# Ledger of designs, part 7: VH-VL binders against Tricalbin-3 (TCB3)

Target 1, 208 residues: Tricalbin-3 (TCB3), of Saccharomyces cerevisiae (q03640r272to479)
Amino acid sequence: RVESTTWLNSFLSKFWVIYMPVLSQQVKDNVNPQLAGVAPGYGIDALAIDEFTLGSKAPTIKGIKSYTKTGKNTVEMDWSFAFTPSDVSDMTATEAREKINPKISLGVTLGKSFVSKTMPILVEDINVAGKMRIKVEFGKAFPNIKIVSLQLLEPPLIDFALKPIGGDTLGLDVMSFLPGLKSFVKNIINSNIGPMLFPPNHLDINVE

## First folded at step 1 (VH-VL)

Design s07 (framework fv_sutimlimab)
Fold by ESMFold2-Fast, scan of step 1:
Structure s07 (fold): chain C 208 residues (1-208), chain A 118 residues (1-118), chain B 109 residues (1-109)
Amino acid sequence: as target 1 above (208 residues)
Amino acid sequence: EVQLVESGGGLVKPGGSLRLSCAASGFTFSDYAMSWVRQAPGKGLEWVATISSGGSYTYYLDSVKGRFTISRDNSKNTLYLQMNSLRAEDTALYYCARDVWSEYFDYWGQGTLVTVSS
Amino acid sequence: QIVLTQSPATLSLSPGERATMSCTASQSVSSNYLHWYQQKPGKAPKLWIYAASSLQSGVPSRFSGSGSGTDYTLTISSLQPEDFATYYCQQYESSPPITFGQGTKLEIK
């Protein structure tokens, strides 16, 4: 029989909508303190997340490779995933129309002694893809799940576009610092997920 | 069926260099992280370095950082350890080990002896 | 780093006796990341028990592992001649570095 990811993607879509408000708050609570007082080149004085939602479109599992049980109570799998919340090519016309889009904005404060003003920068065109190893350990009474372990096999693809709005009023060349800001944002993401998910680290979820 | 065969060890003077190789067979090499673990004569086991399945991440024991470089060639099913600025305390039998998803080492090679002496 | 201390350093027993050896971690280690290896003189180590209590394929049922938190044990219910070896515990809870205990040498009395 042909096994598909349809059931799993259906489950993830339902969970994603429920979890998104929690994820939004967790990101703001953990990341904004790390951004406080940042002054990378180009005279940036402050940086903070203003709005954060990844929208209603969940990450999609593109493929699952299962391995022969290595232990008597374990199952190992590699899951290929993609998160392209602006992509509607895999949606019906109705789904695409009803989709809630991602909305992420960064507040950047520019200038010092002569001009100080906070400018919004939108994070758009998000594209994340990777491969995750999942290990499921069962308790004494199968099929009870005891522990689910997660690890990224390689660095995930993380790409996005930064789109400033309202730069005209400052008279500054805001485009000159965007590559540095993009690299800084990617570093924040890697420093937060690296200790949990990047090899040789892994994340354990106790279900019991 | 799973086999790991090390080579490249030998006698070298302090400050010298050696390159160790580990030839893997009997499994899909590119699906596994790989590690080097050493054992000094009469002593216990000491982890040296780990490389991720695709080679994007490398991790080292602090005392070898900057001197040793772990690398892999998945097209040749081979793991490497380039050892520079060798010290007397690096004298050990060096094992190649398959790293099962950041947990344990399920298969080990026979080891290759590295002796650093004047 | 997590330091693993094995006790006793040497255990001298006769065939047929029960052997028990311990591994104590300097901080908490999940049982999923505590493993045991058997090493005979002149040979490479062999994975013996993984995730504290799961026997590797080919390991006789007289071996068992148990423990949680900072305290782990390996027990052999009735020693056979082929069981005399050095046993190492290993943690993967915190890496780098991955650490091993100093080993318990099981020898014939």
Scores: ipSAE 0.006, ipTM 0.523, lowest interface PAE 10.2, mean pLDDT 81

Design s08 (framework fv_sutimlimab)
Fold by ESMFold2-Fast, scan of step 1:
Structure s08 (fold): chain C 208 residues (1-208), chain A 122 residues (1-122), chain B 109 residues (1-109)
Amino acid sequence: as target 1 above (208 residues)
Amino acid sequence: EVQLVESGGGLVKPGGSLRLSCAASGFTFSSYEMSWVRQAPGKGLEWVATISSGGSTIYYLDSVKGRFTISRDNSKNTLYLQMNSLRAEDTALYYCARSYYDTSGEYAFDIWGQGTLVTVSS
Amino acid sequence: QIVLTQSPATLSLSPGERATMSCTASQSVSSSYLHWYQQKPGKAPKLWIYAASSLQSGVPSRFSGSGSGTDYTLTISSLQPEDFATYYCQQYYSYPPLTFGQGTKLEIK
């Protein structure tokens, strides 16, 4: 069976605004050390996430399918989700930098001259969709939740564009590393999510 | 009525250029990803290029990269394909198609134009 | 690049018969991003089945799609004259490039 998701999407939208700043900092703290380790491989002095926000538009739950024949004190659900935030395309560099829905930027520093050049690269046109299995195991007395298990049913659809931001005067060298950077970014995402959520892996959250 | 109408096809010599247009109506054009798909006479479907809703994410078939440019004008509800350095192998009927993203999270080409014929011959 | 291989290339059958055609991907794809199109001579393709098993609006119930991973199938339970066409599978799971199969031509015997 598939259930209505209107109330859940309303809740998610309100919660997203509160949670987003926390998520932003956690991602930067975990990913920037990985990027720093890889930058020399591209001939770059430094590579880091300058800004990370997925904006104010929350992921949308498209459908919930519930399973009735599960283990004792267990409920199992498949959730379809999509994240297609506002597009920042066709904005000026200033407008794009000020836009917060969403804004993800990578700082690239090239130190081969007397002064280093840092150029932001905006991640935009983000499209993420997938299906997640959620298994909730209740303690001895319902409704006490004991364990919540999360697993993606398949690798999610992840797509985005990389757009260098800046004037036309001295940005030439940055363009040479763009081929391959998108693949590298996708690999970082898969390396961080795969061991936790891609089949056969799952994430168990112990609430008790 | 949801509709896509292609134009700009014709006969051109190798090395020549053509610009294809696709006029969209009956839907919010700026919300949809758009693609060009071609079909050589008597052959199957071959994807050529895709452009995101806002225009900044663009993909090309390797054999057309550097020769073809996909673009869109959301204020005019129009998709374009600028084709340069045309080769005999580019001879095909060129379709405009929109990508459909529904409540299940799927992407599919749900609306197609009728196509415009491009013939590259001496 | 994901290569989609359709078989058979040509399927010759009579009205009333059951038709089955396959689409095999060179690597696993999500069924949510595998779609089928019907094309008749001189006409544009039409989306026929999306997400491997969901019928597009207006598609008769005699059509069905199934499959997961690398193996997908389109079945027509009892052929009608209007069903004779070329059918293409397509994946949008791994891009670029988006890829189509080479097509299965369903022709009258």
Scores: ipSAE 0.000, ipTM 0.432, lowest interface PAE 18.0, mean pLDDT 75

Design s09 (framework fv_sutimlimab)
Fold by ESMFold2-Fast, scan of step 1:
Structure s09 (fold): chain C 208 residues (1-208), chain A 118 residues (1-118), chain B 109 residues (1-109)
Amino acid sequence: as target 1 above (208 residues)
Amino acid sequence: EVQLVESGGGLVKPGGSLRLSCAASGFTFSTYAMSWVRQAPGKGLEWVATISSGGSYTYYLDSVKGRFTISRDNSKNTLYLQMNSLRAEDTALYYCARHFEYDSFDYWGQGTLVTVSS
Amino acid sequence: QIVLTQSPATLSLSPGERATMSCTASQSVSSSYLHWYQQKPGKAPKLWIYDASSLQSGVPSRFSGSGSGTDYTLTISSLQPEDFATYYCQQYDNSPPFTFGQGTKLEIK
């Protein structure tokens, strides 16, 4: 229904903005220890997520399929979504570093002995698409939400580009290691999302 | 803005222990090597210890090896110096410092005073 | 260990005069790893010149550094009142220890 669709979209847009700081910290806390073990090439001392935000723009919903439940206070929907954030290719390196929204950057520290130079690598041209099952359990009376359950119905399409925004490679062949780093990053994403969102798993959000 | 704030100094007897902390803010701490540099009252600067950005490599002044341990917690943006078996000659103002180009030190904290005396 | 010796220990000059101080290493040092710091009483040192001749951001153009091998100099073309401080040279030749000179105290006459 128009009312329920508009209401849920409004809720999810608000939730997206409110949850981003929590998501950012959770991603860093879970991913950075894994990245610390990575030496994609000689001369790399540290690798870590420097910044992580998906911005205020929610994914685009391309299709909704609703299901009726025998329970009076449960709504189940399958959403086809795509997330294609703003193109940052026309920004200067300084603008990209300071003003990306969404902004995901990796800090790669290149050094010899104690000399450390950070090469920020931007995650750009993000393209995420998939199908997600959303179950909304209402409280005593509609529209009071009690629990929202999220589950991916299939592994999502996740693609992006890695763009170094520093010029000093310290002799490292950056172009040769970026594909390997990209594959590693995709594997980290899948290993972290899988236990939460891939079937039979689901993420329950208590709203009350 | 880059800021380094030391704490943990104080008066301690010879043979005692102290742990110094350096709280970093205003930059991506995990991407910089860090050092402790000390200065005895009225004397010059003396390097004490260095730790790499990822924490994998540590280096020490010969006179503190086996007594001092440098460490860092990148999740808390904090650098530490554990000082054991302190001697009178360890009395100094202890600075934490950030490594810059060619292992120069571009930012320094205000220092924390360690006095080893009976 | 590389020992850095600064001379003179004390330099007494008036504003407007030219100041020159030296840092001599016990063995050859790459100029890229020779740096200078300014320290005023009760304050932390400030990086002043790095890579022998590169002025740190905010350092006035009257300062200059030069040298190679074992001999390095810091020069102030025309002293200003705020320049009176102790200056330390520092080296790191890709192996510990980092070492500092004993300092040159620049004082007003």
Scores: ipSAE 0.006, ipTM 0.422, lowest interface PAE 9.9, mean pLDDT 76

Design t01 (framework fv_siltartoxatug)
Fold by ESMFold2-Fast, scan of step 1:
Structure t01 (fold): chain C 208 residues (1-208), chain A 117 residues (1-117), chain B 107 residues (1-107)
Amino acid sequence: as target 1 above (208 residues)
Amino acid sequence: QVQLQESGAGLVKPSETLSLTCGVAGGSFSGYYLSWIRQPPGKGLEWIGEIYHSGSTSYNPSLKSRVTISVDTSKSQFSLKLSSVTAADTAVYYCARGWEYDAFDIWGQGTLVTVSS
Amino acid sequence: DIQMTQSPSILSASVGDRVTITCRASQSISSWLAWYQQKPGKAPTLVIYKASSLESGVPSRFSGTESGTEFTLTISSLQPDDFATYYCQQYNSYSYTFGQGTKLEIK
């Protein structure tokens, strides 16, 4: 028997690989100008996302709590999701073997031109979990999808660790600014996602 | 299956520039740090430097004044230039891919470069 | 730079033995340590990363542990293919540094 979460997770896994390069570029395009603006405040010459990939493991739908028809051609579902891209405990041996790990690094640069040095700060131990409401409006004939609306039911759990590599060689007291940087990164996430997805806001995707 | 392979001249005269290229086959190196590591005959390993596909580099401070690493994404290769070589630069040179960022999970087979007149 | 010191420099053992080699960092490197195996005339190969994580394809007889700045590589039952030189490497701080190597040889 086909289970709702099984086919959805299968679909999401395939879509995730296709979408990831687009997501990576969008994040860099939106975040790097903001990071460049705060670099002088930390006493550094440049700060930017050097690499952003969330890996090959897609978010997992854990359950569908409600399924309700709210109109002639509309259904509404509340989904529970988790994104733990470094965790292999829920994967088959083949999936674990073929998995591409997430790689997210912030580049901290001291100096200019010929004599500059860049130190990476790794983003690790990523754990995102939440509940979202998905409203699907169907077109002229089921199952033709017209509009998909997304809304987070509550602010999601977003957790990660910042780990500097090579800080000693730059003479930086990296431990003194990491808490501020982590807070700033969380603020960027909340300020960019909040207006789109946190209640009372929602994101509408027109499929047709 | 990603493979790395070094190429370049095996003999370099003192005071000249050592030049090596690492070719990447079987997959993209986008999203990985790529390093050069050397090993003098009968001795241990020494990290030379690394590059990211964006062109961002980090070098061993003891070699920084002489080393340049560059990347050519269109040819799926990256290169090492080490200037003003001496007999102390005689070594097997390896290229390697960083995983879990800088544990080196894939290595080239190595190429011996001898600095001699 | 962080100095990595391996001990012993040479270890003589027999097939079937349990062997342990040690690597000490001159300062904290958290868990950012890798172990490599190198056979004569060959490139090094990754055995352990992040102090205790076994690299894919490496036999389960290999294991790594950490305690502060001291790290160990253990082979629970030595096989003929395991005779090689082993290197530790820290990748916590730039410049990345290797230990001087431990040569595991037949007794």
Scores: ipSAE 0.000, ipTM 0.412, lowest interface PAE 21.7, mean pLDDT 78

Design t02 (framework fv_siltartoxatug)
Fold by ESMFold2-Fast, scan of step 1:
Structure t02 (fold): chain C 208 residues (1-208), chain A 118 residues (1-118), chain B 107 residues (1-107)
Amino acid sequence: as target 1 above (208 residues)
Amino acid sequence: QVQLQESGAGLVKPSETLSLTCGVAGGSFSDYYLSWIRQPPGKGLEWIGEINHGGSTSYNPSLKSRVTISVDTSKSQFSLKLSSVTAADTAVYYCARDYLSEGYFDYWGQGTLVTVSS
Amino acid sequence: DIQMTQSPSILSASVGDRVTITCRASQSISSWLAWYQQKPGKAPTLVIYDASSLESGVPSRFSGTESGTEFTLTISSLQPDDFATYYCQQYNSYPWTFGQGTKLEIK
């Protein structure tokens, strides 16, 4: 019901905008060393995340399933969510400029002799879905939110497409390794979110 | 089908502890939360608290300092203890099932009247 | 706590009548509202959950609607077995709270 979720939508919008820069930095800091470590296995000189933002639009809540345990100022509930953001490549120039849209790119560097070339690979067609346990602690008056705690109840569905740019110019056989790279990236994502969001772990966000 | 049955002393003296049990038959003991709900004679319903098979509880803030709900998985029963009772605690006490912790009650016990009187 | 207010407190009706009972929440509770029927000397039984979902085994003459913080229970063609006290209950926020009840009696 939209009225009962007005405070939830407000919180999600606030959380998404505030947390996205933190998430972007955390992803780069934790994932880029792992990507660098596997680059030689793919015959690549370097592999790194260049840009990472999931945009300004929060995931869609598909349903609230349960209220399992609460205190005087605390609500705990389970949500099913979906996140299928629009790709920048499918947007008009005006839409891309006016709105902060998802933009994720990987830099692949291949070189020989004294010259190296970097090919961008866009991460698009993003489809994320899962079940989240959310604990909301309120301040003095509802709906003033003090702390939000997040935990995934099961491994989420994470799918995306890797779209090379300029590969034809570089004469690279990118099609042969994209499926392996995609699988590896999915494994890195799951390995990194586990310590943050899989039970017994949870992510605490101070909103006040 | 799930069946719930309350039992316990029907008379409790003021300042003593009210003690009731709810026996559960049929269905999976671990599938739901069980609530205690009371109804003073001629009045409406008041939620007391809830518990699951793992012992996780939530209590009505108005009663929290006096209420303890516990579970005995080996006997398939839940228990309510309400301390320091007064005449205001005279009511029919029900146990009721909250499937999937949604907050509504699809099965109720028949209720047991507890009178607080000296 | 969320206060649930029912109206009317007493409703007199005849078999075959269409009756409507109203429940109002003191703040938004989404669709997290249930209706119960209680006959004298018996435990309450679930009629409607999630504001408009009919409980299994309950006759189709019962229906629920919602509009903001106002909820209604309608019985389209009253039967003798429908004379009872009806309670609404919110389960949006702890503590769960009930309305004061509406007694449906024979006219």
Scores: ipSAE 0.000, ipTM 0.426, lowest interface PAE 16.5, mean pLDDT 75

Design t03 (framework fv_siltartoxatug)
Fold by ESMFold2-Fast, scan of step 1:
Structure t03 (fold): chain C 208 residues (1-208), chain A 119 residues (1-119), chain B 107 residues (1-107)
Amino acid sequence: as target 1 above (208 residues)
Amino acid sequence: QVQLQESGAGLVKPSETLSLTCGVAGGSISSYYLSWIRQPPGKGLEWIGEIYYSGSTSYNPSLKSRVTISVDTSKSQFSLKLSSVTAADTAVYYCARESDYWGYSFDYWGQGTLVTVSS
Amino acid sequence: DIQMTQSPSILSASVGDRVTITCRASQSISTWLAWYQQKPGKAPTLVIYKASSLESGVPSRFSGTESGTEFTLTISSLQPDDFATYYCQQYDSYSWTFGQGTKLEIK
């Protein structure tokens, strides 16, 4: 039953809980200005991420392949990862109440500041998978890390479904714009991570 | 059913470059690692190197200075070049596909092609 | 590099026998081990992956087990079609390495 990635998945699960609030805020701060720019195109007054959490369960590292260059002070690893969380709609009332579930929602607002109505759109059926290459360059003496290089071996699989709730209360035919919104969201993701991590690009982190 | 097929010259002169191509039919190479493995007559298996369909390579250190693997996704094929060959490079050369997206064992192999290095 | 050592190099057996082939890794590889069967003039075929998972289409008489760095391939009741050379392969870390092979022959 013992797997070589068990210790790493244990570590990631602990770190994930600590990092998720930071990730949530960073996503809102970077994405909401971009969403605000497209709201008029959908005939609405505001569009923003209301909630963003990927839950308390970390992505799974499915496998690690390690390579060390002879005569060099470098280590290379290929990591495969997957994230397929349970939807809120599939959870028991108890599970949903505990805030351990992934929850992403968009707020659609119609009206002026003193008379406005907001409808949430849930992001569910999330499926994220990818492979990344991690290169670690050691400094003067092993194990002092000098540089960590990150590169996705390919654009990651990112898929999800948009599920509106209470659309009739706003008088919107939300089904008319969901396909376009989904494409737009995927484009935002690709435009933000592509220049850093998609081949042939890579991200170098200097550790001193 | 996925099928792999090796092709290339069966005779190569010493000091020249061995060149082989593997065609993949009946399945996708997208998101798979693709490998070359060789077997000298009467001996065991030796891994030569692999390529991820996006072009990232890893080579056996004993062969790294002489090996180049490349991929052509539009033709669903990948190729091996081994330079400066000697009689020790005489072997049956196999191409193989990793068993799934995450990088497991080799689930599909080509039939193998014998390459003889002789003057 | 991780070294894979198979034993025995040659195994003579009769139809109906229970046979075991062993493969030992020079360091921990978790479950990242595969077993292949190769008949003369043919390409290897996958029998077992992830140390103990039976490949689709392979008869249930084949099984794999692990204990630390030692791995075994067992054939519970040997059939004529099973006489071949068997190889283990680790895929835990680069570079991929194979055992030297075990030739299973008729006694």
Scores: ipSAE 0.000, ipTM 0.476, lowest interface PAE 13.6, mean pLDDT 77

Design t04 (framework fv_siltartoxatug)
Fold by ESMFold2-Fast, scan of step 1:
Structure t04 (fold): chain C 208 residues (1-208), chain A 119 residues (1-119), chain B 107 residues (1-107)
Amino acid sequence: as target 1 above (208 residues)
Amino acid sequence: QVQLQESGAGLVKPSETLSLTCGVAGGSFSGYYLSWIRQPPGKGLEWIGEIDHSGSTSYNPSLKSRVTISVDTSKSQFSLKLSSVTAADTAVYYCARLGYEDSYYMDVWGQGTLVTVSS
Amino acid sequence: DIQMTQSPSILSASVGDRVTITCRASQSISSYLAWYQQKPGKAPTLVIYKASSLESGVPSRFSGTESGTEFTLTISSLQPDDFATYYCQQYESYSYTFGQGTKLEIK
């Protein structure tokens, strides 16, 4: 069947605003303990997420592909999505006016004791895109949903910019001393998502 | 059975936009993807991109900046636009359909149309 | 991107021969591999899907096998109509990629 993404994008937009505070806390609770134990060979003494919000703009669903040969009580779909939380080109004037901007910052501490310094690094220009497979299993009576299964069809495109703050000279120093920091950040993201969503893995949500 | 047929100009000048249409006859394209594939003379096959009935697209990263695929369900057709063409874009262009869940293989192909890029 | 490498590039054979064409993926693609046959001046046609499943209408002399990242297309008793170029294609990951082709020629 032909599927419109308009209703789904409207729903996702409303749900995203409600869920974002929960997601922010979950990310901090799960990632910061891992970062506290990490001191890669760049001379970093401490690393932590200081702020985390992806803002009020939800991912957009660009299209849905439905599968016809999946079984009598199951529906499978591929959803293509894009997440560009700083982009306002697709927003109404009201949405743009009420938009909460994404704010992600890493605190990087260099040095020890009374000679330590902590520098914030902003994560900006976020762009995420991919395709997700969604399998919906129905209970005895349609439309009673029993289980929703989520899987990424491929590792998603994840891109962003790292921008140090704390003065031009100081910021440049941090980036100069931390080669591969962008790659390191991407590895942390993938290590937290891969076990749940990258093939052959999937995430099951019980609705019943 | 489903039949696919390409159409469009066979000659395009360098720097202009190549535009092709694929007509779908004999069935619905709902429930599967529709793809464009090309083959330069004497060379192998290259996937360009795909679209479904809802307009969701995926493109070959090497062509993504130049390619746009669109669908017109009311006319049972989908189209390819490739901008800023050069002689390297001379090829036979095919449309094809891709099947169901775990079945992204191309089971039905159009006959192909040769597009030559020259002044 | 997943690279698909076919061997040999050219295969010379006689009618009645058993011929095997190999395709190797640069990483795991499960069983998500298709084989296509293309005759001069014509569009490719599907022969095998899911590594070993024979497409409807294709003669039973065609078969596919898989072993890890190595896939083969076998024609058990070559007929004149089988002389063509064969391509493998993975559909595990976007971007879909094809092998460079194997041209099956008369000896």
Scores: ipSAE 0.000, ipTM 0.404, lowest interface PAE 21.5, mean pLDDT 77

Design t05 (framework fv_siltartoxatug)
Fold by ESMFold2-Fast, scan of step 1:
Structure t05 (fold): chain C 208 residues (1-208), chain A 120 residues (1-120), chain B 107 residues (1-107)
Amino acid sequence: as target 1 above (208 residues)
Amino acid sequence: QVQLQESGAGLVKPSETLSLTCGVAGGSFSGYYLSWIRQPPGKGLEWIGEIYHSGSTSYNPSLKSRVTISVDTSKSQFSLKLSSVTAADTAVYYCARVEGSYYDFPFDYWGQGTLVTVSS
Amino acid sequence: DIQMTQSPSILSASVGDRVTITCRASQSISSWLAWYQQKPGKAPTLVIYKASSLESGVPSRFSGTESGTEFTLTISSLQPDDFATYYCQQYNTYSLTFGQGTKLEIK
């Protein structure tokens, strides 16, 4: 439980602060070109990521399940993880005070034939949970890690809320397109993660 | 309430393949590890292997060369095939379910068990 | 494989007695141990998980403890329904392994 994953969650918390800004920029760099010139439908003419920060709270490992080795130099594990970057219920007062909240803002452009307006929509209440298989292949001598392979055992739970800022929408009912936009956003996530991590695919990280 | 039910032939000839199916009803099939466990008459429990609904498997090393576990998510079923059987494979075969991580839950639901006798 | 050794193999007791069954792992399994109860002709049922957590619907007279690689199942006041074979199981690492069983019988 806490004791069995304490060392790993400590490491992830420290690594996340360093890596999250890189990851945030990589997401914007990969996704915004995919959105260029594409109309999502649902009355939306254009969509872009304006701000993308995942916050300072790292994913948490809830459990680890180890497998019998098939070879001398291989370790295989299943990790259960959760990512709730806005949740402070498991934090001390100091940790909660120092926390940087996630901020994801989508620019949604409505109306093309006449007058268009761009409206910001916040992505909030993020909840991601899943199970990941991790294979670690060692080189000539431990602890020389040669390859780390990552695979999701199934599509993860991904949930969030879309919250418009302000009500000026060219007279359009924002409530009518939010379910379609949410579906579109989930499809973009799956199209980027699926080829890397959903079975039978896996991501190999060469360390050597 | 989740229910697990084993089915298959109760008598198998030596050298043939033992084949069993487990039906899962009354609960979620997705997100769970599904296992086969056996118990020879008058003896203890032996884990055979497990499958996740994605098709990922893990087997007891002593049985790995003879065992195949497969899943049919459309029928909410998973199956066991054990090849080249001998009298030592005579046992009651159980299917069982584990919710999520083994660190949270062990085998929380079991089928009734089905006796398979290996005899000529 | 992690070896699970139960003691005693047979335990004779009377209704109302306090009984303790022991299970020892050949290496560290942290707290990842379950206890199952099996009655003749029936499937095993879960009693204790994570060494000391009582399964829902199981009477409070059942309890589990751990000390290193030694684990115990205690029944504080035996009832007639408690006479059965008990198995411990580690679920820390693959391959999953069970103890050989302890048969609790009437004196």
Scores: ipSAE 0.000, ipTM 0.470, lowest interface PAE 15.2, mean pLDDT 80

